# Designs tried in a protein design chat: VHH binders against EKC/KEOPS complex subunit cgi121 (cgi121). Part 58

Target 1, 174 residues: EKC/KEOPS complex subunit cgi121 (cgi121), of Schizosaccharomyces pombe (q9p7j3)
Amino acid sequence: MILPLFPETQVHVFVYENVSNCAAIHEQLISQNPIYDYAFLDAATILYKKQVYSAIIRALEDRRDEQMKTKTIHSEVILSLSPKTEISSAFRQFSMTKKSKNIVVVKIDSKLTEEEEFERLDKLVEGNRVEFSDEELQKLIDFKVLKKNYKLDPSTLENPLASILSSIALRGYS
Key: E = the ipSAE of ESMFold2; O = the ipSAE of OpenDDE; V2 = 0.75 times the mean of E and O plus 0.25 times the DockQ between their complexes.

## First folded at step 6 (VHH)

Design pb28 (from pa1 with S52T; framework vhh_7n9e_1; at its last look DockQ between E and O 0.84; V2 from the best seeds 0.00; counts 0 for: pae E 3.8 > 2)
Fold by ESMFold2-Fast, scan of step 6:
Parts: sequence; C-alpha cells; structure tokens
Structure pb28 (fold): chain B 174 residues (1-174), chain A 123 residues (1-123)
Amino acid sequence: as target 1 above (174 residues)
Amino acid sequence: DVQLVESGGGLVQAGGSLRLSCAASGFTFSSYAMYWGRQAPGKGREWVSGITWRGGSTAYASSVKGRFTISRDNAKNTLYLQMNNLKPEDTALYYCAAGLFPYSTDEADYDYWGQGTQVTVSS
C-alpha cells in the first residue's frame, strides 16, 4: 500500500461517468483556478486501480527527491502515467479534454476527509460518481486508446497489467 | 527463466551483522519492487522490508526498523539487506520477492520468489 511508503500523504481517487460539463472544467484547468487543483484524467485511459496508484507513487517519489518535471503534484501524476518523460505528450495522452465523457480525479494532500472531498468535487463535476474499482474502470476504458498509449501488442492485451505497470516504472529509464 | 537467488546467510552471534544479497535474472529488474521476507522455525512467513523500483522509497517491519537497511543496485540486478544488531528472534529463512506493483503487502501482488538463505543468530 501507498500509505506505508508515504504515511503523511492523503490520497483520494474519484470516478465519474456521463460527465456533461467537461468543457467548463477544462477551461478552469487552463486558467489554473486553484479550486480545480486535482489531476483530471480521461477514464478512457485508465484500466486498473494499480495503474493510478503506480503513477501516484512515482509522482510522490519525484516530489520528495525534487525531481518533478511539472508545476504541481497533480500534473506530475498525469506525467507519471506516461511511459515517456515528455510533458505535452503525457497530457495529450491522459488528461481530460473538452470532449471527455468519463473521468478519473485524483486529489493529493487534501486537508479534507474523503466525504468532504466528495461533497466538494460533486459541486464541480456534473456526472454520476461510481466506485473506484477495476470493475467500474473496465466499463469506461477505450482499449484502442490504452493500446496506443502503452504500445501494447495483441499478445499483451489478454492481460495488460504487467505491461502498463512496467511502462510506468521505466519512465525515463528505457 | 526467472530466478531470484539469495546468499549471505549463516551463523552469527547476537549483536552481530550480516549482509544478504539477492541476485535476479530473467526479468527487467528495474521495473519491479523488491522485498525481503522471512520465515522463522515453526512460524508463518512475515514481510521484513520493501523497496521501490530504483530505491526511491523503502519500508520496514517495526521489528527490524532501525537495525536493517534494504538497498538495490539495478546495474547489477541485485537486492541487498544489511542486518545490524541481530537478535536470536531474527533467526529465520530469508527470501527475496519481486512485484511489479511498486509496493504491496498482498502476496498475490508478488510475481517471483526466491528459495531463501538461512540466518541463525545464537545467544
């Protein structure tokens, strides 16, 4: 678990389907409104809870070691999902867009309880909250997008977990 | 063929030190979190320490914290456990394990296991 590695760091992950206001959220992210200080991911790119947690751990290590490539821990999570260190490519691959329909939202260093973050985030996101689970994520994934982002071949699509986690681990080293 | 081969165990007196090594082959070592576990005579397996992909983060069981140090050398595909101020209760078979998820206490997340090296601490 992430807690034994970073016991002082609070992490919350939320999943929303059928979001109708992605364009409005995107505008707030571009303007860097501090109310929207979260990592907003396109759910089409996320297949596993472990995928998100691996990126979070990588980002937290980079923050601790003063090796962050981006301005915030939340943007570092987005970068850390990518198998490459190129920031613009990572954001293009994994970030929510104006056209997104389902999103995964990560909050790090919240001073609020999980319930309070739910209440706050539900006011920002016009969609249906679902459980952060592999089952729910599998309903929202776009396998064509996943294959392209992680360069998966047909043989790895039967069980892509190992390839995805390996890609996150090797970012900057391959 | 994946292999994890532990070495460095032996007999040592209480208060002594040992350095264990785990040589890895057959997989991309740098993409795996690495672990040391142990099994004492007549007891079940217990987790001792874990280290993330490149040694960025480490965690220890409360029973060994401050006495043991986990480290890794990805260029050599080798995991280490420096054990200081050993106690008779540290007597166990020490084994290494590899998991692709960067840190987990769930054994289902461990992909590969070594056979272990025996550490015996006399009083």
Scores: ipSAE 0.586, ipTM 0.805, lowest interface PAE 1.6, mean pLDDT 90
Fold by ESMFold2, look of step 7:
Structure pb28 (fold): chain B 174 residues (1-174), chain A 123 residues (1-123)
Amino acid sequence: as target 1 above (174 residues)
Amino acid sequence: DVQLVESGGGLVQAGGSLRLSCAASGFTFSSYAMYWGRQAPGKGREWVSGITWRGGSTAYASSVKGRFTISRDNAKNTLYLQMNNLKPEDTALYYCAAGLFPYSTDEADYDYWGQGTQVTVSS
């Protein structure tokens, strides 16, 4: 996918359900294995495609403007999902953990087609790929986690898109 | 109340310049992407330009690229459109709009609209 505001940057997003090897992936991420250079998000925290794309766009804008707070564009996406500026809090709240069951995986600056990137990623993730769509994301979300991460009131929890997008727009670093 | 109020329109000869302003109130301006659109008499609405929350990224319709410049001043809650080398085909009612998603040409993604300011370019 090419985002209109960043036409030279190819982005792919994949969703996996029933992932059995999150602990192994997590170990590779903390070891900084370059084969695992993706953003691995816990799908329990992601309700909308627009949520993910807003974080990606913010991360890319901050990279272009030399305002990134983290070492990689993929870690910057994780930070950009957060309503708060603390990097460690963003990772605790949105990153895949050893206990995650479903994940959203983001690749930025891909040199591969979507199919080629999928073939590579499928060797790393032991799970079932599903469509990156609001319909599939809604099946994987944990609304208790969503409410906690974005401090949603009952009145906004029914349709929280505006609250989530506003949080991404207003916060992220200090 | 939310208000978007455009100003700076008027009559100008072809080749001339105008600067439009859009004063915003009643919402957190810096959390919104901002847009300019236009509508000529008897024609549909046309997306003209957009700018992200902090002003770092801008986009333009091909018909105005290189001639128009969008900008914003978040301290003054004001959006601008500098229009240079104006042509009679630029004659339209120009309006601003606001939306939380950082970039969209789809009006369904916009939350607020202004009433517009008339720009007339004579030959």
Scores: ipSAE 0.280, ipTM 0.615, lowest interface PAE 3.8, mean pLDDT 88
Fold by OpenDDE, look of step 7:
Structure pb28 (fold): chain B 174 residues (1-174), chain A 123 residues (1-123)
Amino acid sequence: as target 1 above (174 residues)
Amino acid sequence: DVQLVESGGGLVQAGGSLRLSCAASGFTFSSYAMYWGRQAPGKGREWVSGITWRGGSTAYASSVKGRFTISRDNAKNTLYLQMNNLKPEDTALYYCAAGLFPYSTDEADYDYWGQGTQVTVSS
């Protein structure tokens, strides 16, 4: 996938459910294994495609402007999901954990087609790939976690997208 | 109440220039991507340009690329469209719109709309 705002950057997003090896993946991330150069997100924290794409765009803009707060573009995506400026908080909020069962995987600066990237990633993730869609994400979301991450209240729960996107946009600027 | 008010339109000769403004109020301007669209007589609405919430990224329709420049001043809650080398086919009602998603050419993603300002380019 090519984002119109960043035509030189290819982005792929994958969703896996019933992942059995999140703990193993997590260990590889801690060890900074370059084979695992992805943003691994807990699907329980993701409700919309636009949420993910907003974070990606934010991260790419920050990179372009040399304003990244983290070391890698993928970690910046994770940070960009959070309304908080603290990196550790963002990772606790949105990053895949050892206990995760469903994940969203983001690849930025891919040199491969989506199919090729999938084949590569499929060797790392032991789970079932599902469509990257609001419908599928809605099945995987934990609303308790979502409410906590974005401080949603009864007035915003009916349409949380606005609050989510605003939080992403205003991080570090309000 | 949310308001988007366009200004700067008018009659101009081909090859001339105009600068449109869109004054926003009633919402957090800096959290929204802003867009310009237009509707020519007898035609449907079309996307013209977009700018992300921080103003760092811009996009243009192929028909206006190289001639139009979108910008924003978040301190003034104002969106701009500098239109140079105007052509008769640029004649349209120009409207601004706001959306929380940082970039979209789909009007379904827009949350607020202005009433528009008329731009007429004569031959």
Scores: ipSAE 0.860, ipTM 0.918, lowest interface PAE 0.5, mean pLDDT 95
ESMFold2 (binder alone), look of step 7: mean pLDDT 85; pTM 0.851

Design qe15 (from q32 with L104Y; framework vhh_6qgx_2; at its last look DockQ between E and O 0.44; V2 from the best seeds 0.00; counts 0 for: pae O 8.4 > 2)
Fold by ESMFold2, look of step 7:
Structure qe15 (fold): chain B 174 residues (1-174), chain A 123 residues (1-123)
Amino acid sequence: as target 1 above (174 residues)
Amino acid sequence: QVQLVESGGGLVQAGGSLRLSCAASGFTFSDYAMAWFRRAPGKEREFVAAITYSGDSTFYTDSVKGRFTISRDHAKNTVSLQMNSLRPEDTAVYYCAAGYSSDYWTPRAYDYWGQGTRVTVSA
């Protein structure tokens, strides 16, 4: 996919359920293996497609404006999901862990079609690909985690999407 | 209540060796990546070395690669930096840091910081 404001940037998003090798993937990520240069997110933290797209857009805007806080665009996506500016907190809250079972995987600056990128990623992830859709994401979310990560209380739960998107868009402006 | 306490700094002649130690308390040591940063007079903090939470991978800035070795001891909750073949350019205050991210090189990726230990390398 190519976002209108970022015509030179191809982005792919994949969702896997029942992933059996998150511990192995995690070791490769912390060891900085370039083959694993993706953003690996814990699906328990993602309820909406727009949540992911908003984080991608925010990361790309910060790259364009030379305001990135992390070393890679993929780590910047992880930071961009967070309502806070602390990198370690964002990783703790949103990144895939050794114990994760379902993941959302983002590739930015892909030179491949979606299916070609999937073919590469499928060699790395031992799990079942599902559609990147609000329907599938809703099955994988942990609402307790979502509420904690975005401070969703009864007053914000009527419109959690708006509150979440606002947190992503406005981080660092307050 | 979190503490990172560096020790082992001092004065050493160029070509010499020094071993820094960082004692950690007040958090689950085994969950954190550990790093050393340094600040020379008039400069910003710069990355020196990092070690993953498991200890299986280490990372070094180019200027210290082959001379410095980072290690961790889970039983003692300590991180060490063995510094060999020291040069005057290594003179700095060395800081121990603990963080939870795969961005080992960026100071703001670290939650906890020590007060620093001074290393002076004389020509």
Scores: ipSAE 0.183, ipTM 0.627, lowest interface PAE 5.6, mean pLDDT 89
Fold by ESMFold2-Fast, scan of step 6:
Structure qe15 (fold): chain B 174 residues (1-174), chain A 123 residues (1-123)
Amino acid sequence: as target 1 above (174 residues)
Amino acid sequence: QVQLVESGGGLVQAGGSLRLSCAASGFTFSDYAMAWFRRAPGKEREFVAAITYSGDSTFYTDSVKGRFTISRDHAKNTVSLQMNSLRPEDTAVYYCAAGYSSDYWTPRAYDYWGQGTRVTVSA
């Protein structure tokens, strides 16, 4: 995918369900294995494609403006999903854990095509790849997790998109 | 209450060694990455070393790699920094920190901090 404001930046987003090796992937992420240089998100926290794209755009804007709060662009994507700028909290809220079952994987600045990244990720992730679509994401979301992460009340849960996007856009300006 | 208590700082001659220790309490130690940062007089806080929650991986800033060793003891809820071949430029206040993320290098990534222990390396 090409983002209009960042046409030079290659962005790929993948969704996997029923992943059986999240504990192994987590250990590789914690050890900073460069093969795993992606943002691995828990799909239980992601409801919309726009949610992911908004976080990616925010991270790219912060990188462009030399205002990143984290060491890597992929960590910045994870932070950008959070309403606050506490890095540890953002990772606890949005990044995959050893207990995750469904994941969203983001690659920024890929030197590979989308098909080549698919081939590589299919070797790392033991699960079923599904389409990156609102329909597929809706099957994997945990509304209790979403409510907690974005502090949504029952009235906003019926149409949370605007609240989620505002939270991402206003991160650090509360 | 969450608390990180550093010890082991002091005055040492160049080429000497010191072992810093950090005792953790009030949180689930085994869930947190632990790190050491330092601040030299008139400088910003900089990364020194980090160890993952499991203890299986360690990270160091280039200037201390091969001279410093970070380790942790889950039974004692302690993280340690063994400092060998000390140089005058290692003079700083050393801080222990605990955090969740895989960003080991950024001070902002750490939730809990000790009050610091002073290390002075004389020529």
Scores: ipSAE 0.574, ipTM 0.808, lowest interface PAE 1.7, mean pLDDT 90
Fold by OpenDDE, look of step 7:
Formats: sequence, C-alpha cells, structure tokens
Structure qe15 (fold): chain B 174 residues (1-174), chain A 123 residues (1-123)
Amino acid sequence: as target 1 above (174 residues)
Amino acid sequence: QVQLVESGGGLVQAGGSLRLSCAASGFTFSDYAMAWFRRAPGKEREFVAAITYSGDSTFYTDSVKGRFTISRDHAKNTVSLQMNSLRPEDTAVYYCAAGYSSDYWTPRAYDYWGQGTRVTVSA
C-alpha cells in the first residue's frame, strides 16, 4: 500500500485475531529482535482504518520533518495514535501487551509485497488473519478502552472518528 | 510534579557492593518501565539496566550482567539497583529513568529522569 503524500514509502497493515503468542512476541520486542520490526498494536484500541492511517501519516510527517520523538518509525506510529505526548502513555494505551488476543500489525518501509510481507509475518504471529476493515476492527474493539484512550463522551461518541482523528492530529497542540 | 530521586551512591572499594534506590512520584508508577543509566567522567550516558512496568522482565548491559540486579517495588514506588562486585570502571553518576518502549536502551525513550547519584569505586 502506498499513501498519497508518501509515494516512496510502502506500508502494510495486518489484523490478527485469536493470537496465542502475544507474550512471546512481546518478549522479542523487548529484546529488540530485528525480525520483529513492526508496530504491534492492541486491536482492542483500534476502531477505524483511518485511525491507523492517520497515525501512520503523522509518524511519517514527523520523520519527514525530523521531529520524531521515538527512535523508530514503528514506535512513532504507536505514539501517533495517542492524544498524549508521553511515549510511555502512548505505548500503555495502544501497544500490544502480553495479554493481548487481537492485534493490528503495521509495517512501514517494506521492501516486500503485501503477500510476501504477510508470509513473513505469519511465521511470527500465531493467529488468524482477518481483513483490515472497519467492519472487522469493530468486532475486536473494546469501547471502554477506546473511550478512555481518547476521552470520548456522549457528545463525541456521535462521531468518534472525528474526535479520534482530531486527537491524533492535534497532539501537543492543546 | 514528576520527581525521581536517587539515593544510595557513595565511595566503595573494588569488589564491594552498593544498593541504589530511586523514589518516584507525580506519575502512575505501575504504567512505566524503570531503568538505570550511568555517565562516567568524560563519557556519554549509557544504559545499565531496565525493568518492565510489571516487573516480570529485566535486562542489562553486558558489562554488568551477573553483578547488577534491578528490581522495583510497586507499593513504595521505588526502583532499586543492587550492585555487587563493583569495579573501578563502574564509577559514574547513576540516573534513574521512567518510560515505556520496546527500546529500553535509548535514553530518549524515557520520559522522566532523576538528578543522579554518584558512585565511586576505588581500586
């Protein structure tokens, strides 16, 4: 997948449900295993494709502008999901944990086709791949977590996407 | 206000032991990984040890493996560094840090820092 304003950057996004080895993946991330060079998100915190894309775009913009707050583009994606400026808060809010069951996996700067990347990733993740769509994401979301992460209230819940995107876009400006 | 206060530093002979402690306040301690860094005279700050937010994982720089142990106490909001078999090359100012990232080795991955405590190991 190519994003319009970043034509030289290939991005892939995958969704897995019923993942049995999140704890093992988490350990590899802690160990900074280069094979696991992805952004691993807890699917319980993701409601829309545009939420993920918005975070990716924000991260890419930060990189472009040499304003990344984190070390890697993938960690910047995680940070970019959060309305908070603290890296720790963003990771706590959105990153895959040992207890996660469903995950969204983002690869930036991929040198592989989507299918090739999937084959590679499928060796790392023990779960079922599902379509990256709003329909599938809404089956995996924890609304309590979502509301907490973005401080959604009854008024903003009428259009949660707008609120989420605003939070992502305006992080550090409010 | 966020505060990290290190203690336990001092002068010790080679082969001796010290226990550093860091008291954290002003943030949700249980949400943060904790780490120790050190800066020796004339050198850059370097990673020493880290412990995950849950305390179930720890990792160390190679030069301190087997000698240093990082631990945390959620009830007291403290992180500790037990330093055994100290060497002159361990002489440095030791800093406590709080953050959350898959990259625990990089200073900028940490949100908060203490002012440091000096450890001097004599030959």
Scores: ipSAE 0.015, ipTM 0.267, lowest interface PAE 8.4, mean pLDDT 91
ESMFold2 (binder alone), look of step 7: mean pLDDT 86; pTM 0.879

Design qe27 (from q32, 19 letters changed; framework vhh_7n9e_1)
Fold by ESMFold2-Fast, scan of step 6:
Structure qe27 (fold): chain B 174 residues (1-174), chain A 123 residues (1-123)
Amino acid sequence: as target 1 above (174 residues)
Amino acid sequence: DVQLVESGGGLVQAGGSLRLSCAASGFTFSDYAMYWGRQAPGKGREWVSGITYSGDSTAYASSVKGRFTISRDNAKNTLYLQMNNLKPEDTALYYCAAGYSSDLWTPRAYDYWGQGTQVTVSS
């Protein structure tokens, strides 16, 4: 995919359901294995495609402005999903865990084609790939997790998109 | 209540060794990456070392690599820092920290902080 403000940046997003090897993947991520240089998100935290793209754009803006708070662009995507600037809280809230069942995987600045990333990632993830769409994401979301992560009240939970996007865009501001 | 309590600091001569311990309570220690940081008088905090929750991977600041060794005992909820060949510039308050992070290199990945233990290295 091509982002209008970052046309030179390659972005690929993958969604996997019923993943059986999250514990093995999580161990590789924490051990900083370069083969796993992706943003691995718990799908229980992602409701919309726009949520993921907003976090990617924020991360790319922070990289452009030399304001990244984490080591990699992929870690910065995870941080950028959070309404707070607390890095450990963001990883705990949005990153895949040993107990995750469904995941969203983001690759930025791939040196591979989308087809080659498909083949590579399908070998790392033991699950069923589904379309990156609002329809598929809404089957995997945990609304209790979403509510907690974005501090949503009952009135905003019924239509949370604007609140979520504002939280991502205004991270670190009033 | 969550607590991180550091011990093992003291006065030591240059070239000497110290072993620091951090006793953790009030949270599931084995679910957290653990870190050592330090702060010299009048200076900002500096990251020193990190270890994954499993203990399978470690990371070190360039200034201490080869001299310091981080380790953990999940059965005892204890983090350690073995400091060898100490230098006067290692003089600082050493504190342990806990964070849930996929990136050992992220400087602000800490959820919990200890009060620290003072290390003074004389010339």
Scores: ipSAE 0.000, ipTM 0.209, lowest interface PAE 11.0, mean pLDDT 82

Design u1 (framework vhh_7yz9_2)
Fold by ESMFold2-Fast, scan of step 6:
Structure u1 (fold): chain B 174 residues (1-174), chain A 121 residues (1-121)
Amino acid sequence: as target 1 above (174 residues)
Amino acid sequence: QWQLVESGGGLVQAGGSLRLSCTASGFTFSRYAMGWYRQTAGNEREWVAFITKGGSTTYADSVKGRFTISRDNAKNTVYLQMNSLKPEDTAVYYCTARGYSDYLPSYEDYWGQGTPVTVSS
């Protein structure tokens, strides 16, 4: 995928259901294993494609402006999903854990094609790949998690898109 | 103070083998993932091999099948066994202890000073 504000940046997003090896993947992420240089998100936290893209755009803006708070662009995507700028909190809220079942995986700056990244990820992730679409994401979301992460009240929960996007875009401008 | 001390570099003929060692002191080695990176003049440092604290290994495509990374926690040492060496493997090889992770930001990364490897044709 090409982003209008960052046309030279290649972005790939993958969705996996029923992943059985999240504990093994999590250990690799803790270890800073270079082969796992992706943003691994818990799909329970993602409702819309636009939510993911907004976080990617914010992370790329922080990199462009030399304002990244994390050590990698992929970690900055995870941070950028959070309405707060606290790294540990953002990772607890949005990143994959050893208990995760469904995940969203983001790759930025790939030197590989989308198909080559699929081949690589299919060897790392023991799960079923599904389409990155609002329909598939809405099957995997946990609305209690979403409400807590974005501080949604009952009046916004039925149509939360604008609130989520505003939280991502305005986070860190304090 | 922490140290990572590399040894085993040198000159070797193409097709030969070399074993690099990296011994750690001043931090708890067993808590760190360990890696080998290499750098040639005018180029960025590139990763070569990685081993987690649990012993899981990964390799760059350029060395897969030829290089083997291993660790000995009792000796605080990580090794890189390099077989079927090519002139393109000529570089300064750096040992690193990877404690830095945004998942565990309380740990610091450590780097050795590097050991040169020259592979002649």
Scores: ipSAE 0.082, ipTM 0.535, lowest interface PAE 3.9, mean pLDDT 86

Design u10 (framework vhh_7yz9_2)
Fold by ESMFold2-Fast, scan of step 6:
Structure u10 (fold): chain B 174 residues (1-174), chain A 121 residues (1-121)
Amino acid sequence: as target 1 above (174 residues)
Amino acid sequence: QWQLVESGGGLVQAGGSLRLSCTASGFTFSRYAMGWYRQTAGNEREWVAFITKGGSTTYADSVKGRFTISRDNAKNTVYLQMNSLKPEDTAVYYCVARGYSHIYPTTFDYWGQGTPVTVSS
């Protein structure tokens, strides 16, 4: 995937459903094992492809402007999904946990091709790969989690896209 | 004050073995994942082996099958057993302790000073 604002930045996004080893993956992530250098998101928090891309763009903008609040571009993607700049809250809300069942995995600046990343991730993740598409994401979302994370009222839940993207893009302007 | 002290490096012939040790003080060793990195002149540090708090291990492809990482929490020590050494394994080897922060859920690393390993052909 090529991003219009960052055409030289290589981005890969993968979706896995029915993951049976989330506790093992979470241990590796908390330990910051170099093999697991990806953004591992709970798919219960992601409704649209545009939501993920908006967070990636925001993270890349913060890196370009030397304003990253976390230590890696991948952790910055997780932070950037949050409407607030509080790091611990963002990770609690969006990152994979031991109890996650479906995950979205983001890789930025990969030295590997998409096919090579697939082969690598298939060894780490015990689950079923599905297409990164709005249709597949909408099967995995938890609307109660989405509502809480973005503070959506009942009127916006029927079509929350604009509200979510605005929350990501306009966060932290000053 | 935290400290990581590496030992066990030295000169060895190709095909030989060395065991590196890294002893920690000043923090609760059992709560940290541990790893080994190496650096050759003119190159950046590269990851070699990693062991989690729970004892699961991973290895760089270049050392897989030849090196074994292990830990002894009672001694606050992590080990790297290096077998079938090759001249290209010549490097300064660094011990790292890797932690997690609730506030900043990224690494905060403690690094040792490094121990040199030279493998002659």
Scores: ipSAE 0.013, ipTM 0.449, lowest interface PAE 7.6, mean pLDDT 85

